VH-VL binders against Vacuolar sorting protein 39 (VPS39). Designs and how they scored, part 52

Target 1, 267 residues: Vacuolar sorting protein 39 (VPS39), of Arabidopsis thaliana (Mouse-ear cress) (q8l5y0r16to282)
Amino acid sequence: PARIDAVESYGSKLFAGCYDGSLRIYSPPESSASDPSELHQETYVLEKTVAGFSKKPIVAMEVLASRELLLSLSESIAFHGLPNLETVAVITKAKGANAYSWDDRRGFLCFSRQKRVCVFKHDGGGGFVEVRDYGVPDTVKSISWCGENICLGIKKEYVILNTANGTLSEVFPSGRVAPPLVISLPSGELILGKENIGVFVDQNGKLLQTERICWSEAPTSIVIQNPYAIALLPRRVEVRLLRSPYPLIQTIVLQNIRRLVKSNNAV
Below, E stands for the ipSAE of ESMFold2; O stands for the ipSAE of OpenDDE; V2 stands for 0.75 times the mean of E and O plus 0.25 times the DockQ between their complexes.

## First folded at step 22 (VH-VL; framework fv_benmelstobart)

Design w7 (from n3 with heavy chain S56T; at its last look DockQ between E and O 0.47; V2 from the best seeds 0.00; counts 0 for: pae O 6.1 > 2)
Fold by ESMFold2, look of step 22:
Structure w7 (fold): chain C 267 residues (1-267), chain A 122 residues (1-122), chain B 107 residues (1-107)
Amino acid sequence: as target 1 above (267 residues)
Amino acid sequence: QITLKESGPTLVKPTQTLTLTCTVSGFSLSSYYVHWIRQPPGKALEWLGVIWSGGTTRYNAAFMSRLTITKDNSKNQVVLTMNNMDPVDTATYYCARDYYDWPGVYYYFDYWGQGTLVTVSS
Amino acid sequence: DIQMTQSPSSLSASVGDRVTITCKASQDIDNYVAWYQQKPGKAPKLLIYDASNLETGVPDRFSGSGYGTDFTFTISSLQPEDIATYFCQQYDNLPLTFGQGTKLEIK
């Protein structure tokens, strides 16, 4: 089986971006005939494989539901129409990009490549136009929009890039163990990772609140699905409520999830 | 007022397991990191490890094979366990709090315990 | 591991003298250096963080400077109560490491 590096949902379906460049689409099973001795359901089943979806491994994907587009990051950044997956645009300048952030309300894309940060705008049709290109002092490890500006994790620190003039403003150092992690909230405010804690800052990187969200380990990624924050940790997923004191709602042990899907077929 | 206090045996025999307890007051272990550091007589301080607010530990590689740090948030206690003690492990053992001002987590220490001397001899 | 080489190992000075202690890191650690005072039989006390910032309540006769690999700690006018061992600590990377200390004595 192919190595899966990116997962995204669209409606009832799951998209899996694979190391070989294929896109796999999974759907829930249709209604099953009843079996009195069986009290579990089948897992999501493979509906379709799109071979050659990308030339290189698919390392990230994002469904842009309001625009009926799928964003994929592989060798470059590409946009695909939904549901048919036709390629709408490829950002040629994003070849070799290692991170990106999409601002859905404005139709703005930013990405990092080497020591550069570039901004493109969706033109309302099938195209994208370059808006700005900025130099930064080192490789960007994490990137996210914060309002109309961009927060960057570089080396072991956080900075905010002013998109109007290209200046960088210091925020604070990240952790000594975990790399920087920048997460945007729907409000435009940020969570900045500092080892296992998430620090809340406003769009200028200043103190928003003294309360922190505390994970059991340092997250590698966090997804915000109001009212929840969902953190991927080395061995598990933690779900916390996005209201002080950020209580732990659920823990999903990744090893146990694989056993549950295989044994119980509950999806 | 913020305090840390180390407690436990002051004399252990070679090969025995050392267990030290750091009792804290004035701050929550669910929010702050606590470190263990030791100082052999006449030598430099040696960082042993840290337990994060969430319970994750990081250890100095030189000690990690025989070192365990645990905590109980409800008892305000952080526990150091070090197996297979040797006379070279004779030292004053400190627990210390990671600096806490916003944004937090700095890996330097604003409050230390008084320290407890542990002697390892037959 | 990042080595912190502190100099001198001991120092004797008179009240009112200016005292300077140095630490050299084995690699670039930006300004991630703290300085501590440890009086005999007592736990260390934080004096300076981020190479140059005084901790709250620390007298302004204490100062620090440096960036990269070379760091200095200065007492501008030595007082009798400053008898102690002083040491640096890096916090750029784990494991955290300390200078061997400078024992300061008054003549």
Scores: ipSAE 0.607, ipTM 0.829, lowest interface PAE 1.9, mean pLDDT 86
Fold by OpenDDE, look of step 22:
Structure w7 (fold): chain C 267 residues (1-267), chain A 122 residues (1-122), chain B 107 residues (1-107)
Amino acid sequence: as target 1 above (267 residues)
Amino acid sequence: QITLKESGPTLVKPTQTLTLTCTVSGFSLSSYYVHWIRQPPGKALEWLGVIWSGGTTRYNAAFMSRLTITKDNSKNQVVLTMNNMDPVDTATYYCARDYYDWPGVYYYFDYWGQGTLVTVSS
Amino acid sequence: DIQMTQSPSSLSASVGDRVTITCKASQDIDNYVAWYQQKPGKAPKLLIYDASNLETGVPDRFSGSGYGTDFTFTISSLQPEDIATYFCQQYDNLPLTFGQGTKLEIK
């Protein structure tokens, strides 16, 4: 079987985007199919394989539940209807995009392509309208909405892009040990990764706290499941309370884990 | 005033374990990275390892098998333990603070201890 | 590991002379280079960071330049108090590594 590069949850089902461009859909056993809390069951079975879902490897997926859409990042950014998975829209300008962020509240998509940041808005139907196009000084490595602004990891630095005027504000260096990591919080704040530390900033890049969330190692990804922050480390997952002093709640030793996905009261 | 001070035995026998303590003042270990660096007499500096503000450690691979760095934030102490000492390990051992501009960590050193010469000899 | 090849190993110059020390990295390390001064029996002192930024309190006769693989440390006018060993250090990646050092003496 092909390598799985992206994972997403939809209801009780799991979507697996594969390197060969196929989409695998897994379902829980019948006894637990109606309960989304049973997503952690080990008896998930392959329900369907959609071959040729993408011409290129599926890099990322995100379920937009409020709009019944599946966002996929591959050669470009595409939107698919749920549950039928018909292609609803393709953002042609996103060809070659390497990162994206969806603002579900406002229905905005931002994505990066080399030294460009583009913003599209969902029109309420099946279409998207281009709203903004910004040039930035260097290749964008990470991107996330931060209120009405956009937080970017450029080179080895975090910056805030003011969407109103296109100006960039420097936040701080991302470090040299790990790639930039930008995590959006439901509160509107961001956690920016620095080594094994998560730094809290507001939408303007201002540090909000002197305290920080500390992991045992530099995480490769973080999932927020209030009230917990769940970090993927090289050989384990750490669960910490997302409240000062951010104590360790649980450590789960896992081998060969590459993806964390938030689901209904599960990860 | 910011200070770092190394303390411990200055003479260690071969195969024995070296334990050095770095006591810091003027800053909190919960906020800063502390490194250990050594320098053999008349030779270049050699980076041994670092303990992050959060407690995470990184070691020079050359010493990983026999080097441990720990700290106690409440005591303002960082401890270096190196096993199986050899005469080749004779050096001045330094603890040093990583340059800090919150939240920036830069891996160059703005403050150093005075260093302690450790001689490994029978 | 990133090797920092420092040159020369030793240097003798007169007061008022311009002194130049070079450091070559085994790979591209952008500007992630620091320079230290170490006087006999003392710990190293930070002089330059990010290849060209002068540390606070350091005399402006000290300077640094370079980007990528080739870096230069300069004393524009050597003073008697500058007798020391100078080291370059890279902090692009772990493990952190230093140059071999340059022992500077005054004629």
Scores: ipSAE 0.024, ipTM 0.559, lowest interface PAE 6.1, mean pLDDT 90
ESMFold2 (binder alone), look of step 22: mean pLDDT 92; pTM 0.937

